# Ledger of designs, part 117: VHH binders against q9p7j3

Target 1, 174 residues: q9p7j3
Amino acid sequence: MILPLFPETQVHVFVYENVSNCAAIHEQLISQNPIYDYAFLDAATILYKKQVYSAIIRALEDRRDEQMKTKTIHSEVILSLSPKTEISSAFRQFSMTKKSKNIVVVKIDSKLTEEEEFERLDKLVEGNRVEFSDEELQKLIDFKVLKKNYKLDPSTLENPLASILSSIALRGYS
Short names: E, the ipSAE of ESMFold2; O, the ipSAE of OpenDDE; V2, 0.75 times the mean of E and O plus 0.25 times the DockQ between their complexes.

## First folded at step 9 (VHH)

Design w1 (framework vhh_6qgx_2; at its last look DockQ between E and O 0.75; V2 from the best seeds 0.69)
Fold by OpenDDE, look of step 9:
Structure w1 (fold): chain B 174 residues (1-174), chain A 124 residues (1-124)
Amino acid sequence: as target 1 above (174 residues)
Amino acid sequence: QVQLVESGGGLVQAGGSLRLSCAASGRTFKGYAMAWFRRAPGKEREFVAAISWRGGSTFYTDSVKGRFTISRDHAKNTVSLQMNSLRPEDTAVYYCAAEPGYALFDTASEYDYWGQGTRVTVSA
């Protein structure tokens, strides 16, 4: 996939449900295994495609402008999902945990086709791939977690997408 | 009431230039991506250009690349479209649009706010 704002950057996004080896993947991430060079997100925290795309674009802009707060583009994607500036908070809020069951996986700067990347990732993730769509994401979301992460209240719940995207965009801005 | 108001349209000869401006009123569009669309006579509305909230990223429809430039002024809460080397096929009503966040697309349904439009006519 090519984002219009970054036509030279290949991006792939995958969604897995009923993942049985999140704990094992998490250990590889802690050990910084280069084979696991992805952003692994807890699907329970993702409601919209635009939420993911916004985080990706912000991360790419941060990289372009040499303003990344984290070490890697994938960690920057995770940070970019958060309305908070603290990296540790962002990871606690949005990153895959050992207890995760459903995940969203993001690859930036891929040299492979979507199918080729999928084949590679499929060797790492033990779960069922589903379509990256709002419909599928809505089946996996934990609204309690979502409300907490973005501090959604009754007024903002009328249009949660706008609130989420605004939170992502305005993080660190006054 | 939140409004987008376009200006700068008019009649121009082929090869000429125009600068369109879109001013936001009622609220700031801080954190919003901005875009220009156009609708030519007898045609559907089409995407022209978009700019990210931060203002450092842009993308264009192929037919205007190298000729049009989208920019924004955060202080003035405006977005502009510099149109150079205009062609008769650029004749259309031009609309300003806004959407929250960074997820920029060329699909009209992705934008939440719209202006009333400004007419651009390019004569041969």
Scores: ipSAE 0.806, ipTM 0.900, lowest interface PAE 0.7, mean pLDDT 94
Fold by ESMFold2, look of step 9:
Structure w1 (fold): chain B 174 residues (1-174), chain A 124 residues (1-124)
Amino acid sequence: as target 1 above (174 residues)
Amino acid sequence: QVQLVESGGGLVQAGGSLRLSCAASGRTFKGYAMAWFRRAPGKEREFVAAISWRGGSTFYTDSVKGRFTISRDHAKNTVSLQMNSLRPEDTAVYYCAAEPGYALFDTASEYDYWGQGTRVTVSA
């Protein structure tokens, strides 16, 4: 897929449920194995497609503007989901862990079609692919985690989307 | 009540220029993307241009690239559309719109807030 703000950058997003090998994937990420050069997110933290797209756009903007804070574009996506500036807390809050059950996986700068990228990723992830959609994400979210990560108060809880998206756009500028 | 108010429309000769402005009343739209759409007579509203909160990320429909420039001024709480090299085909009512976060697509349904429009007429 291509987002209009970055028309030369191909992006793919995959969602897996019931993932049995998150611990193994986590070890490969710690080892910086280049085959695992994706952003692996805990799906319990993601309610909207627009959360992911906004984090991707922010990471790409920061890369273009030479303002990235992390080593890779994929780690920058993880930071970009956070309303806070501290890198370690963003990873703790949004990244896949050894105990994660469902994940969202992002590939930026892909040279492959969605099907080809999926074939590569499917060799790495032992789980069931589901559609990247708000409908499927709503089944996987932990609302307690979402509220804590974005400090949502009762006035924003009926439609948290605007608050979440604004937080991503404003991090470091509020 | 929050409203977007467009200004700067009018009658102009082909090849001329106009600058449209859009001001928010009642809020600053901090953390929002802003966009311009237009509706030509007898047609549906179509996307023209969008700008991120930080102002460094913009995109345009193909027919206006190189001729139109979207910009925003946080101090004035405005977004502007500089329209150069105008053509009769640019004749339309131009609408300002806002949505939280980023303008991810060129889809009017993504925008939560709309102005009433300002008319631009380009004479041959």
Scores: ipSAE 0.533, ipTM 0.798, lowest interface PAE 2.0, mean pLDDT 89
ESMFold2 (binder alone), look of step 9: mean pLDDT 83; pTM 0.855

Design w10 (framework vhh_6qgx_2; at its last look DockQ between E and O 0.83; V2 from the best seeds 0.00; counts 0 for: pae E 2.4 > 2)
Fold by OpenDDE, look of step 9:
Structure w10 (fold): chain B 174 residues (1-174), chain A 124 residues (1-124)
Amino acid sequence: as target 1 above (174 residues)
Amino acid sequence: QVQLVESGGGLVQAGGSLRLSCAASGFTFKGYGMAWFRRAPGKEREFVATISWRGGSTFYTDSVKGRFTISRDHAKNTVSLQMNSLRPEDTAVYYCAAEPGYALFDTASEYDYWGQGTRVTVSA
């Protein structure tokens, strides 16, 4: 898909549930296997599509402005999800772990159609693809983790989206 | 209380220019994406332009590309729409809208706050 603010950048987002090989994928990421050039997120930490898209836009703007804090656009997406500036914290908070069961996968600068990218990714991920929607994400979220990651309190629980998006947008600017 | 107040509308001849302004108050302007929408007579509200909260990213509907420019001033908590080479089909009420984070999409339902609008009339 194309995000309006970056019309020349192809972006794909996929959601997998009941993934059996997260540990294997994690090992490939540690070894920096180029075939695994994606952002692998723990779905337990993602509640909204806009949360993911906002992180993508933040990362793309940082890249455009030569202000990335990480080495790759995909790692920058992971960082961009976090309200914290520490890279290690962001990865602990949002990145797929060996124990993850459900994941969100983001591809930036894809040269392929969504279907072609899916076919490629499907060879790497052993799980069930579900729709990338707020409805499906809501089924996979761990609210305890979400509340911790974004320091949500009773005053922000009524509209967690606004709080999350503000945290993403204003990271490092306050 | 959150408020968006549009100004700068009026009557202008085809080929002319107008500059719309939207003043935001009652919320933190920083960290909000801003957008302009319009509703022409007998038509549905349509997206015109958006700008990210950082101000470096913009997007326009095809019919206004090259003619309209969206900008923002963080110091003044304002977003502006410079409209050049105006056409009769640009006649509409123009609305300012705000969204937390980045103005990601061109869909009206995605924006949290709206102004009351300012009328722009372009005569042939």
Scores: ipSAE 0.882, ipTM 0.935, lowest interface PAE 0.5, mean pLDDT 96
Fold by ESMFold2, look of step 9:
Structure w10 (fold): chain B 174 residues (1-174), chain A 124 residues (1-124)
Amino acid sequence: as target 1 above (174 residues)
Amino acid sequence: QVQLVESGGGLVQAGGSLRLSCAASGFTFKGYGMAWFRRAPGKEREFVATISWRGGSTFYTDSVKGRFTISRDHAKNTVSLQMNSLRPEDTAVYYCAAEPGYALFDTASEYDYWGQGTRVTVSA
């Protein structure tokens, strides 16, 4: 997929449910195995496609402007989901953990088609791929986690999209 | 009441220039990406240009690259489209669109907020 604001950057996003090997994947991420060079997000924290795409664009903007806070573009996506500037908090709140059951996986700067990238990723993830869609994401979300991560109040919780997207865009610029 | 109101359209000779403006109200303009689309007679809306919330990221459809410039003014809550070297094929109704966060897409279906349009006619 190509986002208009960064037309030279190919991005793929995949969703897996019922993942049985998150602990093994987590170990590979800690060891910085280059085969696992993706952003692995806990799907319990993601309600909208636009939430993921906004974090990707924020990360790409910061990379272009030499304002990245983390060492890789994929770790920068994880930070960019957060309304707060503190890196370790963002990873605790949004990154896949050993206990995660469902995940969203992001590849930035892919040189592969979506199907080719899927074939590579499918060797790494023991789970069932589902469509990256708002319909599928809303089945996997934990609304208590979403409310806490973005400080949503009851008046906006019915349709929190604008609040979430604004939080991502405004981090550090309030 | 979220509103986008375009202005600056009109009749211009080929080779001329126009500046379109879109005034935004009824939402916090900070934190919104903005885009311009156009609809030529007998065609569907097509993407023209987009600009990020911070104004540092822009993208243009190929046919307008180098001739059109999108910009935004946070103090006035406006986005503008400077159109230079206009051609008859630029004749269309031009629409302003907005999306919270970033203007992520070049497809009309992804935008929730739209203006009513301003007509641009470029004569030979």
Scores: ipSAE 0.485, ipTM 0.762, lowest interface PAE 2.4, mean pLDDT 89
ESMFold2 (binder alone), look of step 9: mean pLDDT 83; pTM 0.852

Design w11 (framework vhh_6qgx_2; at its last look DockQ between E and O 0.84; V2 from the best seeds 0.00; counts 0 for: pae E 2.1 > 2)
Fold by ESMFold2, look of step 9:
Structure w11 (fold): chain B 174 residues (1-174), chain A 124 residues (1-124)
Amino acid sequence: as target 1 above (174 residues)
Amino acid sequence: QVQLVESGGGLVQAGGSLRLSCAASGRTFRGYGMAWFRRAPGKEREFVAAISWRGGSTFYTDSVKGRFTISRDHAKNTVSLQMNSLRPEDTAVYYCAAEPGYALFDTASEYDYWGQGTRVTVSA
């Protein structure tokens, strides 16, 4: 997938449900194993495709502008989902944990086709791939978590998309 | 009530230039991507150009690349389209649009806010 704002950068996003090995993946991420160089997100925190794409674009803009706050582009995506600048809070709120059941996985700067990247990722993740779509994401979201992460109130809960996307764009710019 | 208002359209000969402006009223579009679309006579609305919220990232439809420049001014809450080397095929009503977050795609359904349009006519 190529996002028009960064046409030179190939991006793939995968969604897995019923993942049985999040603890093992988590250990590899802590160990900084380079074959696990993806952003592993807890799907309970992701309601929209645009939420993920906006975080990706923000991370890429910050990389281009030498404004990244984290070590890798993938960790920067995790930070970019957050309305706050605190790195540790962003990871606690959006990263896959060893207790996660469903995940969204992002690869930036892929040199592979989507199918080739999937073949590599599928060897790492023990779960069922589903389509990256708003329909599938809606089945996996935890609205209580979403509300807390983005401080949504009753006026925005019916359709929170604009509030969430603006939060991602405005982080650090008040 | 928020509104986007385009201006700067008119009649110009081929090879000429125009600068379109889009002013927002009723709210600030902080954290929004902005775009221009156009509708030629007898055609469907098509994407022209988009700019990210911070103004550093842009993309254009192929037929205008190198001739048109999109820019934005956050203090004035405006977006502009500088149109150089105009061709008769650029004749259209030009619309300003906004979507929350970033201007991710070139599809009109992705944009939440729309102006009423400004007419540009390019004579051979």
Scores: ipSAE 0.544, ipTM 0.801, lowest interface PAE 2.1, mean pLDDT 89
Fold by OpenDDE, look of step 9:
Structure w11 (fold): chain B 174 residues (1-174), chain A 124 residues (1-124)
Amino acid sequence: as target 1 above (174 residues)
Amino acid sequence: QVQLVESGGGLVQAGGSLRLSCAASGRTFRGYGMAWFRRAPGKEREFVAAISWRGGSTFYTDSVKGRFTISRDHAKNTVSLQMNSLRPEDTAVYYCAAEPGYALFDTASEYDYWGQGTRVTVSA
C-alpha cells in the first residue's frame, strides 16, 4: 500500500492469528537475521488500523527529519506506537514476544508487491493470515493490555481511538 | 470541543490567487492532522489537501498539485491553503477538517471536526 503522505514508500501490513512459531521468530529477531527485517507487533496491543498507520507515519517522518531514536525504521515503528519515550518500554509494550499467538507484521520500503511480500513472509510465519481491518483486530485485542499501554481510564474509554492517536502523536512533545 | 472557522473566501478572476485560513478555538491542533475539502455546485465533497500534525508532510488531490499549498502555524493554531492559478472549476465551498493523530487520508469520514466552510468563486 501507499500512504498519501509518503507516496514513494511502499508499505505492507499483515495480520496473523494462531501463530505457532513466535518463539522461533523472536530468536531470529534477537540474532538480527536480515531475512526477518519487519516490525513484528503483538496483535493483543493493536486495536485500530489507524493506530498502526499513525505509528508508521511518525516513524517515516522521524526518518525523513533524521530524528529516529532507534536503529531501524521497523524498530522506530514499534517505538512510535508507545506513549513512552523509553525504547525498552515500547518494545515490552508492543513488540511480539515468545508467548504471542497473534501478530501484526509491518514492512517498510518493500520492493515487492503485497502478494509477493506475503508469499515471502508466509515462509517465516506459521499461522493463519487474516484481513488487516478494525474488525479483525478487534477480535485479537487484549483490552487489559491496551488500557495499560495507553493508560486508558473511564473518561478516555468513550473514544479510545482519539486517545490512542493523541498518545502516539504527542509522545515527547509535552 | 474543537471549533474550526474558515476565512479568506471570495470572488476572484481566473488565474488569480486566494489564501484561505482555518482557525481553531477551544482545543489546539496539537496532535491533529489538518485537511481542506471542497464541494462544488452539483458535486459531492472532495478532498483537496492535507498536512500532518508535525507539519512536515503534505499531500494533494491531483487537480490542485502545483497550484495549491497547504501549511500550518502551530503558534497561531491555524492551517492555511494558498490557492494560485485559480480556475473556474475550483469554484466551491471550502471546508477545514481535523483528525487526531498522524494517519491522514483523503476520506472525509476519517476527520472528526469540520468548519462551516468559506465560499470561493472563480470567474472565467
Scores: ipSAE 0.868, ipTM 0.926, lowest interface PAE 0.6, mean pLDDT 95
ESMFold2 (binder alone), look of step 9: mean pLDDT 81; pTM 0.845

Design w12 (framework vhh_6qgx_2; at its last look DockQ between E and O 0.73; V2 from the best seeds 0.00; counts 0 for: pae E 5.3 > 2)
Fold by OpenDDE, look of step 9:
Structure w12 (fold): chain B 174 residues (1-174), chain A 124 residues (1-124)
Amino acid sequence: as target 1 above (174 residues)
Amino acid sequence: QVQLVESGGGLVQAGGSLRLSCAASGRTFKSYAMAWFRRAPGKEREFVAAISWRGGSTFYTDSVKGRFTISRDHAKNTVSLQMNSLRPEDTAVYYCAAEPGFALFDTASEYDYWGQGTRVTVSA
């Protein structure tokens, strides 16, 4: 897909459930295997499409403005999901772990169509692809983790999306 | 909740210019993306322009590219639409819209807050 703010940048987002090889993928990420040049997110931490898109846009803006805090655009996406400025905290909060079962995968600067990218990624991920939608994400979310990550309280739980997006937007600017 | 109030609409001749302004209430203006929409007579509401919360990113509908400029002032909690080289087809009620966060879209349903609108009429 093309984001209106970045018409020259192609972005793809995929959701997998019941992934059996997260530990293997994690090892490849640690070894910085270029074939695994994606942002691998734990789906248990993602509730909305707009949450992912907001992180992507922030990462792209940071890159454009030469203000990235991390080394890669994909790591910047992970950081951008977090209300915290610490990179290590962001990764602990949102990145796929060896114990993850469901994941959201983001590709920035893709040269492939969505279908072609899917075929490529499908060789790396052993799981079932589901639609990238709020409905499907809602089935995979761990609300305890979500509440912890964004420090949601009874007042903010009335509109979790607004609270999450504000947290993403205000990180480092409050 | 955020309240939005548009101003600056009016009658202008084709080729003329007009500057619309939208004032936002609240303490968290800097966390909102802002947009302008318009509804022409007999037509559905359509996207015109949007600007990210930091103000560094903008996008426009094709028909206004090169003629309209969206900007924002964080100090004043305002978003503006500078409209140059106006055409009769730009005649519409213009609406200000706000969305919390970075996810800017050209779809009206993605915006949570709306103003009441300001009328722009461009005569031939």
Scores: ipSAE 0.579, ipTM 0.810, lowest interface PAE 1.2, mean pLDDT 93
Fold by ESMFold2, look of step 9:
Order: sequence, then structure tokens, then C-alpha cells
Structure w12 (fold): chain B 174 residues (1-174), chain A 124 residues (1-124)
Amino acid sequence: as target 1 above (174 residues)
Amino acid sequence: QVQLVESGGGLVQAGGSLRLSCAASGRTFKSYAMAWFRRAPGKEREFVAAISWRGGSTFYTDSVKGRFTISRDHAKNTVSLQMNSLRPEDTAVYYCAAEPGFALFDTASEYDYWGQGTRVTVSA
């Protein structure tokens, strides 16, 4: 993935389906185990690669501009997916939970190649890795959840990507 | 649908300046990243410059850094490319492009909307 604005920041995104240990991962996240320093997203909320990349860029811009609202860049990515400014709502709506079945995992500021990062992550996640692609994401999405999270209606269903990306870009500016 | 129309191209001597303008239609212009690409005779389109959705972030290809400035005006729905210290190697058709979101990509395939182009010729 190319992020020309942030050329010194290595980012990796992984998708897992049929994850059997989300409860265990969740426990490690609330315990702040540094081995689990990733953004773990519920794949039921993610339809597009550009949705994830836009949240990453929003988080990185806010870090650069000293406008982050959360303590870590990974938690800022989770907030950045949300059209709303409230942190607790963003985590409730987009974070992996104990009940999640499929996840999207983001690593920012990686010092590793994608394959090296995957080898670490694969030891933590009990599930099947699939390609980070729009084709695979659309198999995992819950459209009812997506519509609720972004308040999509019939007029936005023709081009939901633009509506979603606008929500991510304009949060806090209107 | 976003429609893009470029203007401001022309003939200029080396060392001179031109300002390109790209008029965008659509209420969602604020949420789109904008870019300029160019195509020299016999070559593929190449990235020139990009600007983020609010105009706070810009990125330039190395060969134009310090000479070209991208800017945008949300009230007029325009993006501009100020080109100074022009060289014969800058001769090309310049295209305005837009994509939803604000990842500042330097690859043409990431941009959904394109203008028809405006020709810039720089004579030695």
C-alpha cells in the first residue's frame, strides 16, 4: 500500500475470517498487553479498503497536527472510522468484541515487512487469513450494521463509498 | 458525479510561469482529494501534485518540488497549479483528477474522476 504523505510510516492491514479466539484477544487488549498493539476491527463494519485507509490517514493527520483524541494511534484509527466524535461510541461500533467472528487488523508504525508482521500476528489470531481486498471484505460485511453506523439511506446506497468517506473526513468539522 | 474542467494552459518560454485551474462541480468537493497528473508526448501519465480534502496536506513529485504549488479554493470549487521556473521537460497535457477520501495517492488508478486536460508547451 502507498501512503505518499506519510512515507516514513509503515502500515499493514490483515483480514481474518472465522476467528475462534476473539474473547482471548479482547482480554489481552483490555489488559494492555504490548504484544497486541494493533487496531482490531470487527469486519462486519468494513466494506471497502478505502474505508480503512481513510481512517488510517485521518488518524495520522491528527497525530501530525496534535489533534488526536485517544492515547494511541491504533485507538485513533478506531475513532477515525466513526462519523461521531464520542470515543466510546466509536469503540462500541467498530472494535472487535468477544462475539466477533471476522476481523480487520491494522498495524501502524511497523518496523517489519508485511510477511514478518503476519508471522507475529498469526501466532495471536486463531482464524483464516484472507486477502485485504474489496472482494473479500464484501463477503464479511453486515450491511445492516454498515447502514446504521453511517446512517445510509436509499439515496446513498448508489454510492455508499463516497458517503462513508465523507463522514470519516468531516467528523468534527461541521 | 464530479465533473472536472481544466484551463490555463498555453505556450510559455523556459523560466516562465503559468497557473492552471481545475473547476470542479459537485457538493462533495470538500471530501475529495485532488491531484494533477501530466502526459508528455509519447509517455504515460505521471503524477505531479496532490492536495488533501481541506487543503492542509500537499505532496509533489520530486522534479517539480519548489517550482510548482497546488492549492484549492472551496468557495469557488477550484484547484490550481501554480507552475514557476518552467522547463522544456514540463511540456505536457496536464490533467486534473479527484478521488473520494483523502489518502494522497500518487498512482492514477486510485483516482475516480478525470478532466480532459489542458496543454502546456514550454519553449527553450
Scores: ipSAE 0.190, ipTM 0.588, lowest interface PAE 5.3, mean pLDDT 86
ESMFold2 (binder alone), look of step 9: mean pLDDT 82; pTM 0.853

Design w13 (framework vhh_6qgx_2; at its last look DockQ between E and O 0.77; V2 from the best seeds 0.00; counts 0 for: pae E 4.5 > 2)
Fold by ESMFold2, look of step 9:
Structure w13 (fold): chain B 174 residues (1-174), chain A 124 residues (1-124)
Amino acid sequence: as target 1 above (174 residues)
Amino acid sequence: QVQLVESGGGLVQAGGSLRLSCAASGRTFKSYAMAWFRRAPGKEREFVAAISWRGGSTFYTDSVKGRFTISRDHAKNTVSLQMNSLRPEDTAVYYCAAEPGYALWDTASEYDYWGQGTRVTVSA
């Protein structure tokens, strides 16, 4: 997929449910294995496609403007999901853990088609791919976690998307 | 709960200029990305330009690059489209659109809020 603001940057997003090998993936990530150069997110924290795309766009803008806070574009996506500026908090809240069961996987700067990237990723993730859609994401979300991560109040519960996206946009400018 | 009102449309000869304005009210204007779309007679609505909530990121459809400039004024809660070197194919109803956050899209279905439009006619 090509984002209008970043026409030279191909991105892919995949969703897996019932992942059996998150612990193995996690070990590869801490070992900095370049084969696993993706952002692995816990799907329990993601309700909307626009949540992920907004984090991607913010990460790409921060890279373009030399404002990145983390070492890789994929770690910057994880930070960009957070309403807070603390890097460690963002990773605890949004990153895949050894105990995660469903994940959202982001690839930025891909040189591959979506099908080719999927074939590569599918060798790494032992789970069932589902469509990256709001319908599938809402089946995997933990609403208690979502509400806590974004401090959603009763007034925004009818339409939490705007509140979540504003949190992503306004981090550091509140 | 964002209201958008466009103004500044009219008739202009080819090569001329117009400045469109979009006044936003309601929710905090600062947290929305803003865009201009247009619909020419007999055509589908097409993307023209978008600007981020801070005004630091802009992008344009290819046919208007170098001729149109999108800008925003947080003090006035307005977004403007300066249209220079106008051509007959720029004739359209121009719509202001808004969506929350950073998502700068070039497709109309991604925008939650729309103005009623302002007509621009460029005579040959």
Scores: ipSAE 0.258, ipTM 0.655, lowest interface PAE 4.5, mean pLDDT 87
Fold by OpenDDE, look of step 9:
Structure w13 (fold): chain B 174 residues (1-174), chain A 124 residues (1-124)
Amino acid sequence: as target 1 above (174 residues)
Amino acid sequence: QVQLVESGGGLVQAGGSLRLSCAASGRTFKSYAMAWFRRAPGKEREFVAAISWRGGSTFYTDSVKGRFTISRDHAKNTVSLQMNSLRPEDTAVYYCAAEPGYALWDTASEYDYWGQGTRVTVSA
């Protein structure tokens, strides 16, 4: 898809459940295999589509403004999900781990159609693709992890989306 | 809870200019993306322009590109729409909208807060 704010940048987002090879994917990411040039997120940490898109947009703005804190646009997406400025913390909070079962995969600057990208990614991920929707994400979320990542309390839990988006937007700003 | 109040609407001749302003209440204005929508007579509400919370990113509907400019003032908690080279087809009630963070900017349902609107009439 094309984001209105960045019409020259194509973005694809995929969701996989019951992934059996997260450990293998993780090893490829550590080795910086270019074939795995995606942002691999733990689905247990993602509750809304807007959460993902907000992180993507922030990352793209940072890139545009030459203010990225990480080395790659995909790592910047991971950082952008976090209310914390520490890169290591962001990765611990949101990135796919060896023990992950469900994942959200983001591709920035794709030259392929969504279907073509899916075919490529499907060769890398051993799991079941599900729709990228709030409904499907809600089935995969770990609320304990979500609450921890965004420091949600009873007051903010009344509207967790607003709190999450504000955290993403205001990270590093006062 | 955020309240939005539009101002600056009025009657203007074709080719003229008008500047709309939207004042936002609350302490967290800088965390909100802002947008302008409009509803012309007999038409549905349509997206006009949006600006990110940081103000560095803007987006416009095609029909207003090059003529309209959206901007924001964090110090004053305001968002503005400078409308130049106005056309009769720009006649509408213009609405200010706000959203915490980022979203798909051209979709009205993505915005949580709305103003009451200000009427803009462009005569031929």
Scores: ipSAE 0.560, ipTM 0.801, lowest interface PAE 1.3, mean pLDDT 92
ESMFold2 (binder alone), look of step 9: mean pLDDT 80; pTM 0.842

